# Designs tried in a protein design chat: VH-VL binders against q983m5. Part 3

Target 1, 189 residues: q983m5
Amino acid sequence: MVKVIASSLRKGNVVDKDGKLYVILFAENIHPGKGTPVTQLDMRRIGDGVKVSERYRTTEQVERAYVEEREHTFLYADGEGFHFMNPETYDQVAVSEAVVGDAAPYLQEGMPVQVSQFNGIAISLVLPQRATFEVVETEPTTKGQTASSSYKPAVLSNGVRTAVPPHIAPGTRVVVMTADGSYVERAKD

## First folded at step 1 (VH-VL)

Design b04 (framework fv_ebrasodebart)
Fold by ESMFold2-Fast, scan of step 1:
Structure b04 (fold): chain C 189 residues (1-189), chain A 121 residues (1-121), chain B 108 residues (1-108)
Amino acid sequence: as target 1 above (189 residues)
Amino acid sequence: QIQLVQSGAEVKKPGASVKVSCKASGYTFTDYGISWVRQAPGQGLEWMGWISAYNGDTNYAQKLQGRVTMTTDTSTSTAYMELRSLRSDDTAVYYCARGDYYDSSGYFDYWGQGTLVTVSS
Amino acid sequence: QAVLTQPPSVSVSPGQTASITCSGDKLGDKYAYWYQQKPGQSPVLVMYQDSKRPSGIPERFSASNSGNTATLTISGTQAMDEADYYCQAWDSSTDYVVFGGGTKLTVL
């Protein structure tokens, strides 16, 4: 165990709370106009899968447990789960749908991911922060719309729904955040 | 090739207004936004705001709201930045830069040569 | 309000690796961009989207962005790399483009 400030915590970290270990599913630092900055954490208890939401001052100390996180490459998914390979050792690990969770639609063959294991069991995945997908469905642009206030619905090639600027047409590749599918920018390379 | 060409240097008295132009060439003007960034002598870069060449939407730095206006003329592929009620601390090199308006972070891949605006009595 | 903090100056010998940091709260959740400015010249984009290099920028330039810190790395630094370097990001709290204060790189 090591003490870290709450604002340093990220998805995939394991923390000790009242003698129980939790994996971080979501972390966000919130800077209100008034009051003290806080870190909002959504966590899953490792022993029984209970999900909890906790709020800490950003500077509050939290005990962080050591877990082995190692780079793997996504291979494929089947009815038994999601399969990854360590590119250096060729060891394969299967990760359950429960652990992959909302990240599943964003996985692409060849994608590097960090797999965290505790006691030999995969407990979390960290995908690259951003991924590129084609927009397969979106509405036509309306002339006179303001770009910042008139984002339009779109469906990505992975089935995820997002909002995109009015100038994005079907067939355009876009960069999105893997945490929530939010639009970042048009892909350029 | 892609170029942004700005109007020439200006010398103004306090209280006057200045309007700097930025003529774009070598790309489809309406596909990108234009940001304005200034740099006082010996100081760092300060973002002033940006404008969408597609629909004319603007977003101005809070410090400059009420004094700055950005416009475009799509028929000439030209962006304009007007700064009013000039003070001596507005003395700076003013740059236009091409950004992708489709997100608010925009990166600036091509820059104009800069326009020196000097405000003095 | 979000602030991007850079060291005011960094010095390296020719051929050595220069490292310029840019710190901001949860900067790794945003794209970081880097600009090079030589005296009397306009800024030039040298890195975009955290770690991507524009066409024409030498391979000795690389960058990363994780946690609270973005880093510009110049391997085998050359005299021509002497310049001011600025990081840039978007500030979600103010909805403005934010520049770092700049770092003067001196190659001696």
Scores: ipSAE 0.000, ipTM 0.462, lowest interface PAE 17.7, mean pLDDT 83

Design b05 (framework fv_ebrasodebart)
Fold by ESMFold2-Fast, scan of step 1:
Structure b05 (fold): chain C 189 residues (1-189), chain A 123 residues (1-123), chain B 108 residues (1-108)
Amino acid sequence: as target 1 above (189 residues)
Amino acid sequence: QIQLVQSGAEVKKPGASVKVSCKASGYTFTSYGISWVRQAPGQGLEWMGWISAYNGNTNYAQKLQGRVTMTTDTSTSTAYMELRSLRSDDTAVYYCARDEYYDILTGYYFDYWGQGTLVTVSS
Amino acid sequence: QAVLTQPPSVSVSPGQTASITCSGDKLGDKYAYWYQQKPGQSPVLVMYQDSKRPSGIPERFSASNSGNTATLTISGTQAMDEADYYCQAWDSSTAYVVFGGGTKLTVL
């Protein structure tokens, strides 16, 4: 273990709290206009999956544990979870639905991912920042739409709902952020 | 039950080479590194370098650069340390030890050690 | 490269507290580790990451690390604790492991 300031923690880090190990699911530094900066951490306990939310002063020290992070390629999903292969060793690892979480809809066969393991068990998964999906449902493009028009709702081929510019029609491939599904740009085909 | 078992004692002439083996058992060999540490008679511990059993990356002590080579054979869970151009001041007990690397601040430390291999270099 | 300095010897009577120091520039900013070595035997990890004790090591062993000095403390010292003790730190600037020169603990 190493002591780090709370503001340095990010998704995927493993921390010790009261003798139990937790993986960080979400970390945000909050700077109020008046008051002390705080770090909001959402964490999952490794042993039993219990989720907790904690607030620390930004400069407060937290014990962080070592986690081995290795590149894998997504293969498929089944009743036992999500399956990945190490491209160098060809070893396969199964990652539970609880660990994959909200990242599941963004997984595509062949996608490179970073898998973090503690004692041989996958505890965290990091996808590429961006992924490309086809827009399967959205409002038709209107002739009166301008560059200043508000974004409109859309459904991606993976089932995720997002917002896209008015000129994006159904059938268009778009690049989105895997963290929240937000629109980045139209894919170049 | 974690074990590191080393090869037997060796007697060498100056200028010769020695290769010491370290066979690991009781854990996943490729999940840890192996460090080599030597101890001259009546002296303290001297770190020689480490090797990752995962990818074969090495880091050697500056004093031994150019004379030492560390390797692994993952099929037999065995680490090797070869020291060349032996001098009388290389006479020492050579240990292999399992190391755990956490990060750049924590570094590595040694939780299990082999029994040691005495290498005597004399003219 | 960093240097760790230990006293060459420490003597203590049975049942008394032994204190072994390890000094190095900004050592408290690094993690310190301690090893016990008995004659003819391999070193054994007795303390890791400043103050943590491995399974099987008696609770009479404790350690601290602050400023420039790490300290290994053995309370209620027993004859079986007679050994050489080595401190170790990680030097992040060189990516090298550094050992102290060792301290011979005599229980008389």
Scores: ipSAE 0.000, ipTM 0.429, lowest interface PAE 19.5, mean pLDDT 83

Design b06 (framework fv_ebrasodebart)
Fold by ESMFold2-Fast, scan of step 1:
Structure b06 (fold): chain C 189 residues (1-189), chain A 126 residues (1-126), chain B 108 residues (1-108)
Amino acid sequence: as target 1 above (189 residues)
Amino acid sequence: QIQLVQSGAEVKKPGASVKVSCKASGYTFTDYGISWVRQAPGQGLEWMGWISAYNGNTNYAQKLQGRVTMTTDTSTSTAYMELRSLRSDDTAVYYCARGPEDYYGSWDEYYGMDVWGQGTLVTVSS
Amino acid sequence: QAVLTQPPSVSVSPGQTASITCSGDKLGDKYAYWYQQKPGQSPVLVMYQDSKRPSGIPERFSASNSGNTATLTISGTQAMDEADYYCQAWDSSTAHVVFGGGTKLTVL
């Protein structure tokens, strides 16, 4: 283990808290006008998947575990989880639905992902920032909406709901951010 | 009792450097940062910067960035402030002060400077 | 970085209430501190975190901080209170300190 200051922690790091290991899901450094500068961490406990939110002062030291991170390619999903293969070694790893979490709808066969493992168990995934999906459903613009409401609701081929410009029709392929499903642009393929 | 004791007065020529020391006693040195504040003759207080005695992190006033260096020696509970490329308008009394509190237990923490050194007069003249 | 404005001087008679103001944009969103400095001496913290009083500071010292203005109030002012008073803000987002220009309190 290595001690690091709380403000250096980022998504995917593994920390020891009270003898239990947690993977960081979200990290934010907050400097309020009145009060102590803090690092807000959303974490998932590795043993049982319990999500917790913790705050640390930015300078507080936290034990960080070394985690091996390797590129894998998504293969398929089944009842026991999500399956990935290292394209160089052909080693396969199974990742639980709890670990994949909100990233699950964005996985596509052949997609390159970074898989983090601790003691041979997958604990975190990092997807490419962007992915392309077809718009399968697009709502019409609501009567009386102003120019500030120009984006309209849409459903992507992976089931994710997003907002798209009014010119996007069903059947159009769009690029979205994998972190939150937000619209980026029309795909050119 | 809690005290900050500073080094003695200095007379320097323009272009020289000065290093002022500040020895702390009566508290756990690493629990508080040390701020440096100067006061030119007849003028008000001017903040120079702050150093954490816990991890050595510093914050310097923009005006002094590149000319000032703050350090600590935990083994002697002493803070240091070095100012380089001295000018006549650097003539001032230089104070060290305890704060902000560096080891925090809550959101309602003390960010002021509650204990001050006696001051060190630095005169820059040709 | 806030700029803090104080009146350069305030005069009161013994026993009167002295009021020293410190103005800055959204100062009430920051913690304000007050220091007393007598000629040839180091500053002394007299109020911290807007309205709190350090041990050893008389109860006649009080303070407030709201909107754009922090105020140090000294009730029943005594000759020993004659000094320069400085306000200070702490901006935790930048870890910067800013001082007001100082107010000379004269007790005549």
Scores: ipSAE 0.000, ipTM 0.448, lowest interface PAE 14.1, mean pLDDT 83

Design b07 (framework fv_ebrasodebart)
Fold by ESMFold2-Fast, scan of step 1:
Structure b07 (fold): chain C 189 residues (1-189), chain A 122 residues (1-122), chain B 108 residues (1-108)
Amino acid sequence: as target 1 above (189 residues)
Amino acid sequence: QIQLVQSGAEVKKPGASVKVSCKASGYTFTSYGISWVRQAPGQGLEWMGWISAYNGNTNYAQKLQGRVTMTTDTSTSTAYMELRSLRSDDTAVYYCARSRYLEWTDYAFDIWGQGTLVTVSS
Amino acid sequence: QAVLTQPPSVSVSPGQTASITCSGDKLGDKYAYWYQQKPGQSPVLVMYQDSKRPSGIPERFSASNSGNTATLTISGTQAMDEADYYCQAWDSSTDYVVFGGGTKLTVL
């Protein structure tokens, strides 16, 4: 284990709290205009899956366990979960739905992902920041709606709902953020 | 073999810029960070900053803020460090070194480049 | 701002134990790391996380970290151990890496 300040903690880190190990699901540093900077952590206990939310002063020290973080490529999903392969060793790892979570719709065969393991068990997954999908459904631009109008609803080929500029038509490939599905730009190439 | 190979020595005049490269091999480049550490002749080690090869996030030493830029090219597994507005006291051997974990604060430097001598003289 | 202080030099006879200290405010609350640098060469990690030894580093290297002081200990010191040694910690107050000033170990 290493000693780290709370503000350095990121999703996928494993921390020791009162002799129990937790994986960080969400971390946010909050600096109010007045008051003390705090780190908000949402985490899941590894032994029994209990979720807790804790706040620390940003400078509080926390014991962090080392985890094995390695690149894998996504292969397929089935009833057992999501399957990834280490491109160097060809070892496969199955990751549960609970660990993959909201990232599931963004997985594409061959996509590189960072898989964190603790004691041989996958505990977190980090996708590339951006991914490209085709817009399969979006509203037409009416005569009263111009390019300067607010974004319009769209459905991506992976089923995710997002908002796109008025000029985006069905069939257009777009780049979105994997964290929240937000539109970035039209795909190129 | 895991290795970091740096570009060759440079001689610059005050006010110029220098860009040092660091090519990684033998490991998954995007799973680690790269730190830059310099050493003036006969002096100790000075940390300059760190870059994540995954997302390009950087953290620079306050003394160098505004003069240093760190970047990566994942297609060639290469990290770069550019230092601008060079002064005579920037004369040093510049090292790149692998930081153990992507976006995490374990700053053990387990693999080091061979170093690049940058000489700044008028 | 945390500063790490090392003695500029330490001398030992061959076969004796060398002790190199690194002092900083509440350093024992952080992990310390140690690097060996021989003339004209890049630094080499010799100890990590206070007391752990990388593969390939001889067992005669050991280290500790408590209170305000981290210590690198080399038992049965050999001529080949002659080098500059640097301690390193992560400064939680600034979120920066900090190195000690270095210690020149002479074996004679």
Scores: ipSAE 0.000, ipTM 0.435, lowest interface PAE 15.3, mean pLDDT 84

Design b08 (framework fv_ebrasodebart)
Fold by ESMFold2-Fast, scan of step 1:
Structure b08 (fold): chain C 189 residues (1-189), chain A 125 residues (1-125), chain B 108 residues (1-108)
Amino acid sequence: as target 1 above (189 residues)
Amino acid sequence: QIQLVQSGAEVKKPGASVKVSCKASGYTFTSYGISWVRQAPGQGLEWMGWISAYNGNTNYAQKLQGRVTMTTDTSTSTAYMELRSLRSDDTAVYYCARGTYYEGSFRWPYYFDYWGQGTLVTVSS
Amino acid sequence: QAVLTQPPSVSVSPGQTASITCSGDKLGDKYAYWYQQKPGQSPVLVMYQDSKRPSGIPERFSASNSGNTATLTISGTQAMDEADYYCQAWDSSTAYVVFGGGTKLTVL
């Protein structure tokens, strides 16, 4: 454990709060026009997955645990969870469904993923910001004859539902954000 | 008919804060997001950030991170942008603009189809 | 991080074709959008998704986007087309909206 100022914390760090360990899901430093700068943290308790949002003064000291963050390559998923391999050491790590969470549909064999471990246990993953999937189903636009109101529902090859421009047909490859599956652009290949 | 109507001009001293409002009408407010774009006198357009009217998710330009806050009030179909610690180089016309997205979980706009009339914010001593 | 470069000004004679460029790294891999702004007025969307025209925008307006360059083309340019034109793209690496610096179109 080492004490660090709140403003130094980032996604993937593990902190001790009231004797319990939390992984940081989101961090930002906010400087109000009239007031004390604050660090906003969204974090998940490691033991049971409880999510909390906390604010600290930017200079407030917080106990941080050492976390090993290393690039891995996604291999496969099975009944035991999601399996990744360190491409340098060839060590494999299994990550539970609870830790992978909403990122699961976006994992593709061979995808580089940052895996964070605390005391040998995987606690978080960071996927590439974007991934490419094929549109397997899209419905006709019922309304919105212009681009300004014409996005239509679509289903991606990974099962995720998104919205795409009206000219996107089934079979088109599209780039989406892995954070929420939102459409970014056509994959121009 | 789609309209975005913004609050009136503001004059502020350096170090103060300003809060601009943008009232939407003519469409389902929660089906779109609102972006804020500013333009200094004689200069180009600068994107400041956006907010989803559905879930309140925000995404701010890095340059303004820590100084800007965007909020919405769905009961009045109004978006707000507050800019703190004002400097003279924050003098600009501030626009709200409707961002195109699908209802629900999107965290960012793609482009802007309707714009408010603009709010002049002058920062001077 | 990403930057979109436009010429500061373009001049054409009435009836001639105006061409306004917008350059950015791998811009053709993204959608480009174009806005028209007249003095004292709000921007107006004139082109979306590279080459599509919103309802109410004259057929004289067209656009393309390939490689590193998007282009807005105005055929038979009229005095009423005098304005500042801005291109815009989505920077997927930062999840930020990026505008070009703007081009002042003069019809002489």
Scores: ipSAE 0.000, ipTM 0.438, lowest interface PAE 17.7, mean pLDDT 82

Design b09 (framework fv_ebrasodebart)
Fold by ESMFold2-Fast, scan of step 1:
Structure b09 (fold): chain C 189 residues (1-189), chain A 122 residues (1-122), chain B 108 residues (1-108)
Amino acid sequence: as target 1 above (189 residues)
Amino acid sequence: QIQLVQSGAEVKKPGASVKVSCKASGYTFTSYGISWVRQAPGQGLEWMGWISAYNGNTNYAQKLQGRVTMTTDTSTSTAYMELRSLRSDDTAVYYCARTYTYSGGTYYFDYWGQGTLVTVSS
Amino acid sequence: QAVLTQPPSVSVSPGQTASITCSGDKLGDKYAYWYQQKPGQSPVLVMYQDSKRPSGIPERFSASNSGNTATLTISGTQAMDEADYYCQAWDSSTAYVVFGGGTKLTVL
C-alpha cells in the first residue's frame, strides 16, 4: 500500500476505504471558482461489486494498492464470462461481466486489451479507442432533411445504436469509438 | 497436443434417438466452445449448433431446434450431442469441433474430431 | 438467410496456382474461413479471418475477401492439396454459421 492525494487517482486504481478495497471506475477533479477543489470518484467494491460515489478534497490522502496492468488478447465470450490470453505466456484470465461492463459489445476475437489484475483477479479492462463493425440496420436518407448536416440512426452488428452519415448503407463497415459507439469513419478494410 | 475423440458408429431405426460423445484433451476444456457439424454421404457441411463448455449455453441451428440437445461434462472434458426423432435424411457423419467465438456469434473451428457415422435405416 | 456459392470443381496442373471462390451478398463485410477435407478425413482449418494462416499450414496458401467474393489461393499446387474446400462465414441476421457448398480441387 502507498498513500496518494485524491487528485492523483484515475480509472483502474485500487483504493482502501474503511478496510474495503475499491476499483475506481471514474475520476474527475473539480475546481470551483470560490470553493474547495474536490475529486469525484465512482468506484466498485472488489469483494461484492457494490458501486459507490465519493467526494474527497483534492489534497486528501487515500491508500492505494499496487495493480498489475498487462496486455492480453480477447479469446471468446459465451454471454456470462469473457476470456483473455496473455500473448507472451499463454496464461488465460477470466473477466466477469461486472468488470467488462459497457465494453462488452465492442470486444472482438483477437483484440488487444489492457487487463488490470489485483491478487490474480481481473478488476479493470481498457479496450483500443476504436473498433470496426458492420451497419446492419439504417434508414434511407429522408427528403426534406438537410443531407449535409443530418446523421441518421443505425444499428451495428454488435447491437449498439449509433448515428452515421446519410450515405452509409446497411452492410457498410464503420469505425466507431469504443467509449460511446460514436461514428468515426467508413472502414478502409 | 489438441485432440477431440468421438464415440463409434451407430445404426438406428427411424424415430429413435442417438447420442454422440466428443472427448477433448490437450487444452483447457472450459476456454472454448464445441460445435457439431454433420455431413450426409456425398454432401457438404451443415452446422448443427454450439455449446459453451464454460456455462452450458447453447445456440442451435433453426432446422434442428426442438430435436437436438447439446451438453458437456467438464469433469471428463466431454461434449455430447443428442438428436431425437431420427429420419433417413439424418444419415450422416457427425463431427465435433473446437469453436473459437466472439461474444454475439462469430464462430470458426480450429480442431475437429474424427467423425461418427450415424446410419438411419429400417 | 445468407447463402455462400462455390464452384463445384476446380482443376489445376501440379505447380500451377489454384483459385477457389466463395460468393455471398456483402461477404467482404464479414470474416471468411476456409477448410480442407480429404476423402475419409475430418476437415482441417486452412485459413481464418479472411487471410490468416494457422500454424502448420504452408505459405503457399493465401486468401482474400472483398465485396461479394472471398478467394482461396494455392500457389505451386501439389498433389497433396487435392481435396474438397469449404468456405464458411457467420450470418449476423440469423445468428448461425453458414458453409459454402464445397469445391472439389483436382490436381492432374
Scores: ipSAE 0.000, ipTM 0.442, lowest interface PAE 16.9, mean pLDDT 83

Design b10 (framework fv_ebrasodebart)
Fold by ESMFold2-Fast, scan of step 1:
Structure b10 (fold): chain C 189 residues (1-189), chain A 123 residues (1-123), chain B 108 residues (1-108)
Amino acid sequence: as target 1 above (189 residues)
Amino acid sequence: QIQLVQSGAEVKKPGASVKVSCKASGYTFTDYGISWVRQAPGQGLEWMGWISAYNGNTNYAQKLQGRVTMTTDTSTSTAYMELRSLRSDDTAVYYCARGWDYSEYPGYAFDIWGQGTLVTVSS
Amino acid sequence: QAVLTQPPSVSVSPGQTASITCSGDKLGDKYAYWYQQKPGQSPVLVMYQDSKRPSGIPERFSASNSGNTATLTISGTQAMDEADYYCQAWDSSTAHVVFGGGTKLTVL
């Protein structure tokens, strides 16, 4: 444990409150024109998943736990959650739907991910910045039209909606950012 | 590879303002905060304040409150410190320093320092 | 509001152990940090979080922090260790970083 001021906390940090550990889900610093600056924290208790909202003075010291990231490979999802394997030790880790969150649609069998753990409990994960998916639905490519730089809506094979250049046809594999599903480029084959 | 590079020396008259820049490279700028520390000739280190590159939060030393402003430009990975209403006793070397490493060195360690910017205030 | 007090100077012979103290009210309840500064140069972090050594800092540097006093210890002191040393801590009452006044280490 290290002592940090509340205003330094960000999403993904783990803090100790009354002997219990919490993962920060959201942090906002509020500076009224007059009055005491405060840090609003939304956090999830690691042991039982209880969500709490707390306000601290921005300068108040909070105990923060160090967490280690380890590379894992995504295996499968089931009723218990999302399952990953450490490729070096073959240890398996189950990660809850709440922890995986918006990353779930981007997971592919065999995908390397960084899993953050505290005392054997998975608290967050980081996917590769980019992933490749097939475009399953988009408007047809139009030949001979006046040039337009407007992107068009598309649905990826993982169900995520994105925007792609006009020349991308259904069936094209594309590289997207895993953070927001934004189009990067056409996949090379 | 990790580096903080500061702007060059300044000579100012009393009552003027000075703005010192600190350009970061070799790391993710928004993962760390920047503190400003000054050192008058022959004197010790004096902390001026810090700014979070993550959310822009600032905290200034009480003696400088009202005269100092710290900002960041995340698009250029640059931190700035502006000191107004300069006095002769503001003559010092001004350092920026990386702190507030949220993962590797959490807290208040200053593990990377700029080269320093000499600000001379004289008539 | 916390004030960190260091001796202004410490002298040792080459190969001897140098001990630099930093005193403050309940300093042991806070993390202490140590910086080395040579003339014309920026400070360099030599110890962090009381007793941890950054990569690249020689094993002969060690530190402790207990009660009201943090101590930086340099064993087998070399001429190259001659510098000003500053301790640093966080003052939660003011939400400020505080530095000690500095200690000039002379190796002669």
Scores: ipSAE 0.000, ipTM 0.437, lowest interface PAE 17.0, mean pLDDT 83

Design c01 (framework fv_praluzatamab)
Fold by ESMFold2-Fast, scan of step 1:
Structure c01 (fold): chain C 189 residues (1-189), chain A 121 residues (1-121), chain B 112 residues (1-112)
Amino acid sequence: as target 1 above (189 residues)
Amino acid sequence: QITLKESGPTLVKPTQTLTLTCTFSGFSLSTSGVGVGWIRQPPGKALEWLANIYWDDDKHYSPSLKSRLTITKDTSKNQVVLTITNVDPVDTATYYCAHRKYWGSYYFDYWGQGTLVTVSS
Amino acid sequence: DIVMTQSPLSLPVTPGEPASISCRSSQSLLHSNGYNYLYWYLQKPGQSPQLLIYLGSNRASGVPDRFSGSGSGTDFTLKISRVEAEDVGVYYCMQALQTPLTFGQGTKLEIK
């Protein structure tokens, strides 16, 4: 444990609040024109997943814990959560639905991910920036489409909705950003 | 305003590679929603679509012919090129290139005059 | 692949009389956006195909109002209210809902 000022905290840091550990989901330093500077933190409690929003003076001291980051490969999902394997040690780690969150639809068997752990408990994931999925549903054109709105709605094989260029047809494989599902390019074939 | 014209050999031997060029005017393949397609018609038979290329270099091919077809564009020259490898007599046809409007109406509107290619020894 | 079937394949017509050509698709061409991706082309003798009807029922620029397209889903009709000599040729329907783009076998309209 090390004491740090609140303004130094970033997403992914683990902090102690009243004897309980929280992973920071969002951090912002706010400097009002005539008020005291504050740090806004959105955090998830480790273990039970309770989300909390807190404000600290930017200079207020907070206990920060050490976090380990290791590459793993996605294996499968079951009733216990999402399972990953360290490709070098073959150790498996189970990650809860709360930790995986919006990344869940993008996970593919064999996908490399960075898993952050605190005392052996997974607290966050980082997926590869891009992933490839097949377009299973899209429109040939949109009624009332204009030249300025050339993208059309599409549904990917993982169920995620995105927007693709007008000429993309069902059955085409496309590269998307894992952060938001946005279209990047057609897969190379 | 929009015109297209096909060019290439009129006679090719079986097993050879056929290369056809479409030269056009009145539009640009850099314009969003614009493409060029190739369609062929064997003598006395129906129209058969072969391939499309679009402004963003996206390419689509007839699945039955895909392994033999390559479509490319040269936007600066206003040209689209179709290559068919390992031709045989059933590839004898009039070959057309056509302007493709993709967003909105989604049709072929202007066609070249066609070029007859005979495959025989 | 979507298969397009036309009938009749041969259509002899007396000038001034109406003509009707049917086109059937092996699956629905009606998309969730409300459009049927069905097109009609005419190929006059010795000429390239020319667009007559787009998106099921819309006349292309310069096409006389005696031509009309109708239908939805899998069953489409091209009608000519009164046939003129210049209308002779082979009529093709085409679907553009999915690749590969596919054409019907063609209907040859000829004067009796």
Scores: ipSAE 0.000, ipTM 0.436, lowest interface PAE 15.6, mean pLDDT 85

